# Designs tried in a protein design chat: VH-VL binders against q9umr5. Part 308

Target 1, 268 residues: q9umr5
Amino acid sequence: SYKPVIVVHGLFDSSYSFRHLLEYINETHPGTVVTVLDLFDGRESLRPLWEQVQGFREAVVPIMAKAPQGVHLICYSQGGLVCRALLSVMDDHNVDSFISLSSPQMGQYGDTDYLKWLFPTSMRSNLYRICYSPWGQEFSICNYWHDPHHDDLYLNASSFLALINGERDHPNATVWRKNFLRVGHLVLIGGPDDGVITPWQSSFFGFYDANETVLEMEEQLVYLRDSFGLKTLLARGAIVRCPMAGISHTAWHSNRTLYETCIEPWLS
Short names: E, the ipSAE of ESMFold2; O, the ipSAE of OpenDDE; V2, 0.75 times the mean of E and O plus 0.25 times the DockQ between their complexes.

## First folded at step 16 (VH-VL)

Design wd21 (framework fv_dargistotug; at its last look DockQ between E and O 0.84; V2 from the best seeds 0.00; counts 0 for: pae E 2.9 > 2)
Fold by OpenDDE, look of step 16:
Structure wd21 (fold): chain C 268 residues (1-268), chain A 122 residues (1-122), chain B 106 residues (1-106)
Amino acid sequence: as target 1 above (268 residues)
Amino acid sequence: QVQLVQSGSELKKPGASVKVSCKASGYTFSDYAMHWVRQAPGQGLEWMGWINTNTGNPTYAQGFTGRFVFSLDTSVSTAYLQISSLKAEDTAVYYCARNFKLEYPFYTFDYWGQGTLVTVSS
Amino acid sequence: DIQLTQSPSFLSASVGDRVTITCRASQGIRSYLAWYQQKPGKAPKLLIYDASTLQSGVPSRFSGSGSGTEFTLTISSLQPEDFATYYCQQLNSYPTFGGGTKVEIK
């Protein structure tokens, strides 16, 4: 039988968004138990990511317990960060494939419509003033805001991304790395036509340097220092990169070609 | 079973130095950060800082910079607290404590050493 | 820094009594609070974390409640071994402790 699949949604999302994905999985892997976690939907997805991590953990633990052979995670957009944190804090998870579906894994520094809506009076270049405050860190988006021009503020004020990346030292950095490394495969999915994840390479742990030049995963300090295990995962062939063009952000979970090419191979 | 065993009581004069040891056993030493907590006689608990037992990187609380140094000997799973230029105000019981709980937030302590009394007196 | 104020500082009680200790934070700390027990000449012992989660091995007569700025530790029925000093600790930032509550024999 197929391993259970757990789906974690993104910002302002809900289980409804994954109706096509469920259809695809059912068609190609009949009998698969798929659970789309209906937590922190809509505006509730703006809650601090650590709160979300706790909630999702409570939901996945029973599922994992009933699946001794392991489970697969499909985590979309913001959900990909939630899942990475989840795998970091769980010393007993049994995740085979962690599928990061267009997630800002190295953070967000984009001036997109959803950010403009949330911060209508703020430009991308000035959002650090809000996001790197205690008040700002109460919002999920700010938890992974990564301003390349204010790295010191990011490192010191980010209460989520900087921590799960191991960019700022903390008491659980070592054990989080160990826990994350329990994953069988890390499947990274994204593409240049996403339109929301900025830069789109963030889905592959690429990101801006101080000149807003996009550097690849292997050039990132988190990789070079193996701060949370990327280098180790790559070395053992556990990282899969699946870029695809022509897919907008809201279509990653409803594109059949994407599913067959980037998701389905890792659900067996 | 997890144990933290600290060195014995110390009596020092002002201006002297002291080094307190905390030997860990029963778990993987490098997986859990080690914290130091001070308690002056008849007073409450005061967090001094922590040390990354994997990298050796120390973090000191405000008021515990300069004269206080955290260090490790990983070969014997031991953490050390060194206090230099001792003052009478440094008279206290010093505890090492293991970090607990994998989830954010941090700084919960599940296992403690038995404490080391450092008395600074002329 | 976040200050924690415990009340009362001293509490006299008898075996079998219900005991309640309060910890107030100078600002909101969500549920990021722990409780410790310390007996004379001994190290503190973790009792409760995340405001209400009982540490493994701690008797069920101990319970924690509260969120935001006000928290309580309750001993439903005080036992002889429970006479000690109790400390709250906040974890919202770098940790700070309350001043302690000494529970003495009445």
Scores: ipSAE 0.880, ipTM 0.930, lowest interface PAE 0.5, mean pLDDT 95
Fold by ESMFold2, look of step 16:
Structure wd21 (fold): chain C 268 residues (1-268), chain A 122 residues (1-122), chain B 106 residues (1-106)
Amino acid sequence: as target 1 above (268 residues)
Amino acid sequence: QVQLVQSGSELKKPGASVKVSCKASGYTFSDYAMHWVRQAPGQGLEWMGWINTNTGNPTYAQGFTGRFVFSLDTSVSTAYLQISSLKAEDTAVYYCARNFKLEYPFYTFDYWGQGTLVTVSS
Amino acid sequence: DIQLTQSPSFLSASVGDRVTITCRASQGIRSYLAWYQQKPGKAPKLLIYDASTLQSGVPSRFSGSGSGTEFTLTISSLQPEDFATYYCQQLNSYPTFGGGTKVEIK
């Protein structure tokens, strides 16, 4: 039988957004128990990411307990950061496939309609003034804001991304790495036409240097230092990169070709 | 069964040095940071900093960046606090402690050593 | 450096009394506060974390509340074994402790 699938949504999102994904899974893997977690919906998705991690943890514990052979995670956009934190803080997780669906894994540095709505007078070059303050860190978007021109402020002020990436040392860094490395596979999905994730290579742990040149995952300090286990995981053959062009940010979970190519093979 | 066992009390004169040990058992030592907390007689608790038991890198609280040195012997799962040039003001009970929570924030301590009294007097 | 001010510093109470101890933070710390009990010659014992979550094995007569800058520890019906010193600790940044509240028998 197929392992249960747990779905974690993104910013300003809800379980309805995943109706097509549920249909695809039911057609290709009939009998699979799929749970789309309906927590932190809509405006609640702006709550601090550590609060969201705690709430999602409480929801996944009983699902994982009922599935001793393991579960799969499909985590969309901001939800991919929640899921990666879950893999670090849970010393007893049994996740086989972690499927990261267009998630800003190395952070976000882009002007979007969401940012204009939340911070209408700011542009990406100035948003660090808000996000790298205690008040700004109360918003989920600021928890993964990553301004390549103010890396010193990012490293000091980030209460979430700099910690889960191991960019700032902390007392649990070693255990978080150990827990993350218990995942069976990390499936990275994204593409150049996403339009929201900036740079889009953040979905593959790529990111800007100080000149806004995109460095790929293997060129990042967090990879080279193996700070949370990416180098180890890649050497183990456990990282799958599945880029796909022509898909906008809101269409990743409703594109059948994307599902068949990048998701379906990992739902054992 | 996590245990932190500290070395016995010390009576020292001003200007001497002391080394307090904290031996861990019941878990993988290098996986968890070790914290130091002091308590002067009749006073409250004061966090001194932590040492990364995997890398050996210490982080010292404000006011503890001089005469206080954290170190490790990973072969015997032991953390050390060394205090040089002892002053009367260093008289205190010194505790080692480990985080119990895996989540952020990190500084909730359910596993403590029994404490080591260091007395500095003429 | 986040300062924690406990009040009162000392209280005298009878078995069965309801006891309330207050901890105020110099800046907002969300719910990132812990409470410890310490008896003479012993290490502190964790009672409450995340402002209101009771640690395993701690009696239900202990409760915590608060958010932001003001927090309370309540003992609903004081027992003989509860005479101790109580400390709050903030976790929002590098930890700091309150000055303590000593609870003694009348």
Scores: ipSAE 0.513, ipTM 0.790, lowest interface PAE 2.9, mean pLDDT 91
ESMFold2 (binder alone), look of step 16: mean pLDDT 91; pTM 0.931

Design wd22 (framework fv_dargistotug; at its last look DockQ between E and O 0.86; V2 from the best seeds 0.00; counts 0 for: pae E 3.0 > 2)
Fold by OpenDDE, look of step 16:
Structure wd22 (fold): chain C 268 residues (1-268), chain A 122 residues (1-122), chain B 106 residues (1-106)
Amino acid sequence: as target 1 above (268 residues)
Amino acid sequence: QVQLVQSGSELKKPGASVKVSCKASGYTFTDYAMHWVRQAPGQGLEWMGWINTDTGNPTYAQGFTGRFVFSLDTSVSTAYLQISSLKAEDTAVYYCARNFKLEYPFYTFDYWGQGTLVTVSS
Amino acid sequence: DIQLTQSPSFLSASVGDRVTITCRASQGIRTYLAWYQQKPGKAPKLLIYDASTLQSGVPSRFSGSGSGTEFTLTISSLQPEDFATYYCQQLHSYPTFGGGTKVEIK
């Protein structure tokens, strides 16, 4: 029998978006119990990510309890951050494969259409004024806004990304790292034609330096310091990177080729 | 079971120094941050700060910088609070407390030391 | 800093009484609130966290409620061992404590 699959959606998303993924899983892994968590859908996905983490935790705990052999997580877009945090705060999770599907794992610093409609009067370069305020941190998008030109503000004001990254010291940094390291495999999926995740390398823990030059995962301080376990995971062969071109952000969960190449191998 | 055992009462004169110890047992010492909380006689609780038991990095609350130093000896699962240039106002019971709850937010304390009375008098 | 105001400061009650203690925050703190019990000469003991979650091992007669700026600790039926001082603690930022509520025997 196949391990259960838990799916976590992204920003302004819902379970309906994953109808094709469900079809693919049922076809290739018949009998798999797939649960698409229908929490914080639509505008509710703007709620603070820690609140979302709590909600999703309550939903996954009973699923994990019924699956002693382990479960797989497929987490899309913003959901990938939720899942990473979830795995950090759960000292007893049994996740075999954590599939991060086009997630801004190292944050977002993009002037994309979805940000423009949310902040029509704000430019990317000025969003730090909002996002790094107490008010801004009440919105999920700001919880992973990562302004490379205002690193001090990011480190001090980010109440989510900076914490789960271990970039800012906090009382649970050590135990979060230990918990996250319980994952069997971390599967990172993304690509250059995404159009939303900015930079797209964020899906692979790459990100901008102060000159907006994209550095890879191995050049990031979080990796070099192994602040939440990336270096350790890589060393034990637990990180899988699956880049794919020609896929837009809203198509990652509905592309058959992507599924077969990057997702399916990790569902057994 | 989890236990935090602190050093005994101290009587000091103004200007002296004191070092309070907090020995942890029953859990992995380096997994959980240690906090310090002060309580003056007949008064409420005052959070002093915390120390990362893995890295040794301390964070001090406002009002507890300079004369207050958090430190560790991980080999014996012990946290220390040192107070220098003691003042009469430093007279209080000092508690170590373990961080609890894995989810954000932080700073909930599930296990406490028994407290150490530090009396500063001329 | 976020200020917590507890009321009352002192409360006289009898065994079996229903006791309610209030904690008000100077600003919204969501449910980031904990309650502690302290007996004379002893360290504080965690009773409630996240405003309403009962700590393991704490009797069910203790309960917490509230969100935002107003919180309450309730003892449904006061027991002899419950005479103590109770403190609320906010966790929205760096932690601060209320002034305490001493529950005394009537």
Scores: ipSAE 0.884, ipTM 0.932, lowest interface PAE 0.5, mean pLDDT 95
Fold by ESMFold2, look of step 16:
Order: sequence, then C-alpha cells, then structure tokens
Structure wd22 (fold): chain C 268 residues (1-268), chain A 122 residues (1-122), chain B 106 residues (1-106)
Amino acid sequence: as target 1 above (268 residues)
Amino acid sequence: QVQLVQSGSELKKPGASVKVSCKASGYTFTDYAMHWVRQAPGQGLEWMGWINTDTGNPTYAQGFTGRFVFSLDTSVSTAYLQISSLKAEDTAVYYCARNFKLEYPFYTFDYWGQGTLVTVSS
Amino acid sequence: DIQLTQSPSFLSASVGDRVTITCRASQGIRTYLAWYQQKPGKAPKLLIYDASTLQSGVPSRFSGSGSGTEFTLTISSLQPEDFATYYCQQLHSYPTFGGGTKVEIK
C-alpha cells in the first residue's frame, strides 16, 4: 500500500486546517495513513523554530520507525522550514517525498500586516532591528526573516535559517547536508498570487538581492556552493518545481487542482 | 568503537612550539567536527574552538586566535593542534573531542581523547 | 559569553546519598545544557544533554532537570564510582563550562 504521509502546519495554524487535503488523499490513495501533527498550534507556532523542530522530531520518530519503506512529508508555509531542518538533523529519516507547500525556504521579507497585534505599523524595512537581536530570535518569524538590505546582520544573527542553509559554517554542516541529501524528492510548490510569502520565489529557493531583484535558485550562493545539497539534488533529478498562479496563501491545502497537479503524483 | 588517541606529553621552553596530534578511529572522520579543549592544572575546562574535518576550515574561540592553529591530515584521520611562541600559561592538558549532536545546538562532545599534557617551563 | 555558575564547588558525600548539583546561566539558554563527569587523570565523560536527556550507557541514577537559567544534576544513590568532578556546559552558543563541582568521600 501507499507510504504514510506526515503533515506539518504553518504559522497560526492547526491540524484542522488540512481537512480538505486529507479528503483528497483518501479519495486518490485509499488506505494511506495520514498524520497531521497537532503540535505548536495557534500562537504556539511563534515559539523558536529549533524548539518546534525538536517537538516535531519526537512525533515523527515512531511514525518513521513503523514505516521502513519510507514516508512522505507535506509541510506548509513555516512548516516547510521545520521539515527541512528535520531532514538535516535526523540521521535515520526515511523520507521519500518532501513536499514544500508555499514555504519561505530562502526567507521572508514581506508585509507585517498579519502581525499587526505585535507590530502595529508595517515593519517590513525596520523589522531587522528587532529580529537580528537575541530577543527577536526567540520568535519563529525572526528565525527566517531575511532582510536583503541587512544581509550581514542576517548572516551573523540568524539562529535558524542561516544555519540550515549553510550560509554560516557550523560543526554539523557536513552531516546535515548528508542527511538532507537522503531525501528521495524535493517538491517545491508556490505561486505569484500567494500574497504572504515575499518574494513568492522563496518557495523555490529564490530571493532578493540588495536591489530587491529576485535571483532564482540557481543564482543563489547557497546553490552555487552546494552548501546544503541543492545543486546535488538538482543534478540528481530530485527537485520538482510546481508553480501555480491564482492561489492565496491560505488556500494551498484546499485547492483540488493544486493537489492533483503538484501533490498527488508524489504520494507513492 | 570510537577512539581518539592523542600524542604523548611534551616538555617545552617558553618561545618554542608544539604540535599535538589526535588520531580518530571507529567512525568516518570527515563526518564529525573536531573540537579542542584545554584544562590548566587544577582548573576547569576551556573550549578553544573547532575544525571542520571535511573542509579543513578552523574556528577559534576568542582567546585563541593568534598562536593556536588547528589542522588535519584526513588520509590518516588525524587532527592537529599547533601552539607557537609557548608561554608558561599554556601549561595544560589539551583534549580533542568529537562533535556528536546532530541538531541545534551543536556543541555536545561525546568522545574525548585521553589528553596531552604540555608543560612549559625554563 | 554565557557564564555558568555551579554550586556547590565542593561537597562531601557518602555512598547511598542523594547528591544535587546546581548550574546557573547568566542568561536564558532554554534546555541547552550538558553535564560531564571527570575522574582524576581522565577525560570528561558526557552524562546528560538537552538538560535532561541521558546519554546512552549512563546509569539511570543520574538525572538532569531545569530550563532557562537554573539547572540541576541529581545522583539518586551515590556509588563509589561516582566520586568525581562534575561540569555543566551550555550548548546555546559557543560553549562555556561551569567551574566544576567536586564530589568527594565523606
């Protein structure tokens, strides 16, 4: 039968948000065991990402142990960063498809209006003052905030994204890369009408240069240096890009056409 | 099984240099960073830095950026600590230690060498 | 640098005693703390990481607890082989060690 599927949610999210995705999987892959992890729900999704990675790791270990043939990950928004870190820190993961559903994989430099209760005015150009402090790194959004106009601060202060991207060297860089490279396929999903992920190309490992011009994945230093394995995966034919227009950030897991086009083929 | 075997003790005069070796066995040497830790006689432990065993790129702790050099010979799974312009205060046991923990944070030292005593006196 | 202060620096105990050693961090380090045991003339041995996770092969009489700035190492029933110096070490950033706690025979 089909490999089990593990679903990891995003910021201010919960397991209930994936009911339509569960329905789609049940219809096309009947008998598939799907687990939507109900950890760090709602405001708890603001906890430091390394804390979330540890908690999700504890939850996935028994699922992977019971499925020696492998599992699939579907990881939404912030959850895609949690899952990418899991692939690096787990020397015994058996993930076949890692499906990254509109995740800010190269970081976020977007509108802060959805955080208005925390940042009453738009802080896009000024959030670096908060995020690149030790206090700011205690919040998940700051763990992947990537201000292209203060890249030196990002590289020095990021406790999460700069490390899992291999942008700052660390004692585990070699093993994290080896672990990540054991994934069968990396399926990148996102699109220009997302409205939250900024630039939307971050879902495909693209990001701004200092002039806010988007450089695509193959133009990024992390790709060119192969710092965590993107160049190797692409050369191996293991990276799948599935862009889709017309989908807002909250609709990726409830769009049937997206599921059929970008997700379904990878749920072997 | 995992072993880190260090070179023997050294007696040196101030101004000399010393090179301590740490030979690893029982695991893939280039998969795990190597750290250096010193312990002055009767004192606690002091982290000196680490070397990326895959790339050879060293990182030194704040007080160790001048006279201390980490290096490798990966063909024999060996890390080296070289100390130049030795001072009496460099008298200590120097340990190599393997980085083990795969997740953030990084600095868990699961296996240690037996230590190398370097004594600096006239 | 994150400073770690251990207390007590020295204690005397008998076989069978419950021993508790405290480590205080100068700032919050969540659960990113390890404990090491060092016997005279030997290298340190990892006992506990992530504040409370017991390293493989370490006897269950050892336990760790705490988060934030306050951490403890407990030996529930001291054995003759447990007379040693114990160090805490923070894992949150570039590592620093506590000053040590020497546990000696009473």
Scores: ipSAE 0.493, ipTM 0.786, lowest interface PAE 3.0, mean pLDDT 90
ESMFold2 (binder alone), look of step 16: mean pLDDT 92; pTM 0.936

Design wd23 (framework fv_dargistotug; at its last look DockQ between E and O 0.86; V2 from the best seeds 0.00; counts 0 for: pae E 2.3 > 2)
Fold by OpenDDE, look of step 16:
Structure wd23 (fold): chain C 268 residues (1-268), chain A 122 residues (1-122), chain B 106 residues (1-106)
Amino acid sequence: as target 1 above (268 residues)
Amino acid sequence: QVQLVQSGSELKKPGASVKVSCKASGYTFTDYAMHWVRQAPGQGLEWMGWINTDTGNPTYAQGFTGRFVFSLDTSVSTAYLQISSLKAEDTAVYYCARNFKLEYPFYTFDYWGQGTLVTVSS
Amino acid sequence: DIQLTQSPSFLSASVGDRVTITCRASQGIRSYLAWYQQKPGKAPKLLIYDASTLQSGVPSRFSGSGSGTEFTLTISSLQPEDFATYYCQQLKSYPTFGGGTKVEIK
């Protein structure tokens, strides 16, 4: 039988967004138990990511317990960060494939429609003033805001991304790395036509330097220092990168070609 | 079972130095950060800082910089607190404590050493 | 720094009594609060974390409640071994402790 699949949604999403994905999985892997977690839907997805991590953990633990052979995670957009944190804090997870579906894994620094809506009076270049305040860190988006021009503020004020990346030292950095490394495969999915994840390479742990030049994963300090296990995962062939063009952000979970090419191979 | 065993009581004169040890057992020493907490006689608990037991990187609380040094000997699963230029105000029981809980937030302590009394008197 | 104020500082009670200790934070700390018990000459012992989660091995007569700025530790029925000093600890930032509440025999 196929391993259970757990789906974690993104910002302002709900289980309804994944109706096509469920159809694809059912068609190609009949009998698969797929659970789309309806937690922190809609505006509730703006809650602090650590709160979300706790909620999702409570939901996945029973599922994992019933699946001793392991489970697969499909985590979309913001959900990809939630899942990475989840795998970091769980010392007994049994995740075979962690599929990060167009997630800002290395953070967000974009002036997109969803940010303009949330912060209509703020420009991208000034959002650090809000996001790196104690008040700002109460919002999920700010938890992974990564301003390349204010790295010092990011490192000191980010209460989520900087911590799960191991960019700022903390009491659980070592054990989080160990836990994350329990994953069988890390499948990174994204593409240049996403339109929301900025830069789109963030889905592959690429990101801006101080000059807003995009550097790849292997050039990132988190990789070079193996702060949360990326270097180790790559070395053992556990990282899969699946870029695809022509897909907008809201279409990653409903594109059949994407599913067959980047998701399906890792659900067996 | 998890245990933290500290070195014995110390009596020092002002200006002297002391080094307190905390030996851990029953778990992987390098997986969990070690904290130090001070308690002056008849007073409350005061967090001094923590040390990354894997990297050896220390973080000191405000008021505990300069004369206070955290260090490790991972080969024997031991953390150390050294206090130099001792003052009478340093008279206290010093505890090592293991970090607990994997989820954020941090700084909850589940296991403690038995404490080490350091008395500074002329 | 976040300040924690415990009340009362001293509490006299008898075996079997219901005991309530309060911890107030100078600012909101969500549920990022722990409670410790300390007996004379001994190290503190973790009782409650995340404001209301009972640490493994701690008797069920202990309970924690609260969120934001006001928290409470309750001992439903005081036992002889419960006479001790209790401390709250906030975890929103670098940890700070309350001043302690000494529970004494009446």
Scores: ipSAE 0.888, ipTM 0.935, lowest interface PAE 0.5, mean pLDDT 95
Fold by ESMFold2, look of step 16:
Structure wd23 (fold): chain C 268 residues (1-268), chain A 122 residues (1-122), chain B 106 residues (1-106)
Amino acid sequence: as target 1 above (268 residues)
Amino acid sequence: QVQLVQSGSELKKPGASVKVSCKASGYTFTDYAMHWVRQAPGQGLEWMGWINTDTGNPTYAQGFTGRFVFSLDTSVSTAYLQISSLKAEDTAVYYCARNFKLEYPFYTFDYWGQGTLVTVSS
Amino acid sequence: DIQLTQSPSFLSASVGDRVTITCRASQGIRSYLAWYQQKPGKAPKLLIYDASTLQSGVPSRFSGSGSGTEFTLTISSLQPEDFATYYCQQLKSYPTFGGGTKVEIK
C-alpha cells in the first residue's frame, strides 16, 4: 500500500486547483489517501508565513501520527516554503518525499500582477523599501522577497526566508537542520516557462548574484556552508532535480507528463 | 529530564575575573543555543546574549560586547560565562537558559539554571 | 529595542482576589509576549507564551490576553503561593523584559 500524500497550495489558491493531480494519483496509485489542506485560502495566503506554518503544522500532525511508515508532501509555489519550514520545526515529522512544485525556495525578485496590485507605485527594484520594513514583513510575499541588490537589508529584515535558509544565525539553527535532514528525498520541480517565479531557478535553489547572473544551487553560500543541509542531502543522493519546459505557473499540478516524469516515481 | 546546573556563588574583588559554568543534561547539548541572563540585586532581568552550541559562535547583546565572553566545552555539555576586569556593578545573579520552542519567535525560556551569584566588593 | 512598561510596579492583595497586571510595548509586537513568575531566590518560571497560551503545569487561574501593544496577566483567585514578582517579555526581536510587578500579601 502507498504512503499518504499531503498537498499544500500556494498564494491566492485553494484545494480545488489540485483536482487533476488527485485524479493522476488515483489512477497510478489506487488506494492512496490524499489530503489537500484547505487552509489559508485566497487572501488568507497573504498572512505571515510563520502563521501559516503554525496552522498547517496543526493539520499535518494527526495525519503523520496515523501513518507511522511515513507520508509524502506535495507543495506548490509559496506552499513549498511553508513545507520546508514544517520540515525544520517538526522534530517528529515522518516525511519521505518532499515534492517542491515550482516553489521560490531561494526567494522571489520579480514583478507580478499581485505585487503590482498590492504596491501599485513600486517596481521590483524599489520594493525592498516596503518589504524590508516591519510592516512589510507582515505579508507572506515579503517573507520571501529576495532583492539581490540589497542583501544587507534582506539578511537583517527577513523574518522567514533568511532564517529557514540559515543565512542569519538563530538559536534553533542546528535543530532545524537536523530535522530537515530527516526527509527521505527532496524533489525539486520547475522550469523556464513558469512566468511567475523569478528567477525560475529559485525552484532549484538557484538565484541571482549582485549582477543578476543566476548561480546554481552548488554555487550558493547556503549550499557551500551546508547551512540547512543541502550539501549533505545531495551527497546522500536524496536531491532529485526535475526541470520541465513549456509549463506555466498555474499548470504544474494539471500536466500529466510532468506528473508521470517528476512526481509519480516518488509516491511509494 | 532537561536540567541546567550552574557553578556555585563567587565573591570577587574589583579587577578580578570569574568563570561561571552551566552543565546541561537530558538533551543533545549542541542542538540548542545557550542564553545568559543577569539580574542585579533588587532589579529585573537583563538578556546578555547567546552562544551557538554547535559552532561556538557567540552573539552579545548591546552593552555586553567587551568584558563578557561566552564559551563551551561540548565534550561535557557545558557552557561558560567569563567576566573580566570585574566592577562593582557586575554584582548580580547570572542565569543560563535554553529556549524550547522550535518555531519563530524563539526566545521562550522554559529551562533555566538555578543561578550563580557573583558578588564584587572591595 | 522594544521597551516594555509594566503596571503597577507593586500591588498588595488578599488571598482570593482577582489580580490584573498590565504590560505595554513601545511598538506593536502582535502576540509575541511571554509572562514569567519569579519567587525570591529562584529562577524565573514561564507561565504564559504567545500572549495567551498557558504553559504545561501552570494552574488554570492564570490567564493572558492582549495583542499589539497592550497585554494583561490575570490571576482569577489569588493563592498564597502566587505572591511573587511577575515579568513580561517580548519575543518579536532580541528579548527585553518588563520592569516587574511585585505582588505582596495584604
Scores: ipSAE 0.558, ipTM 0.800, lowest interface PAE 2.3, mean pLDDT 91
ESMFold2 (binder alone), look of step 16: mean pLDDT 92; pTM 0.931

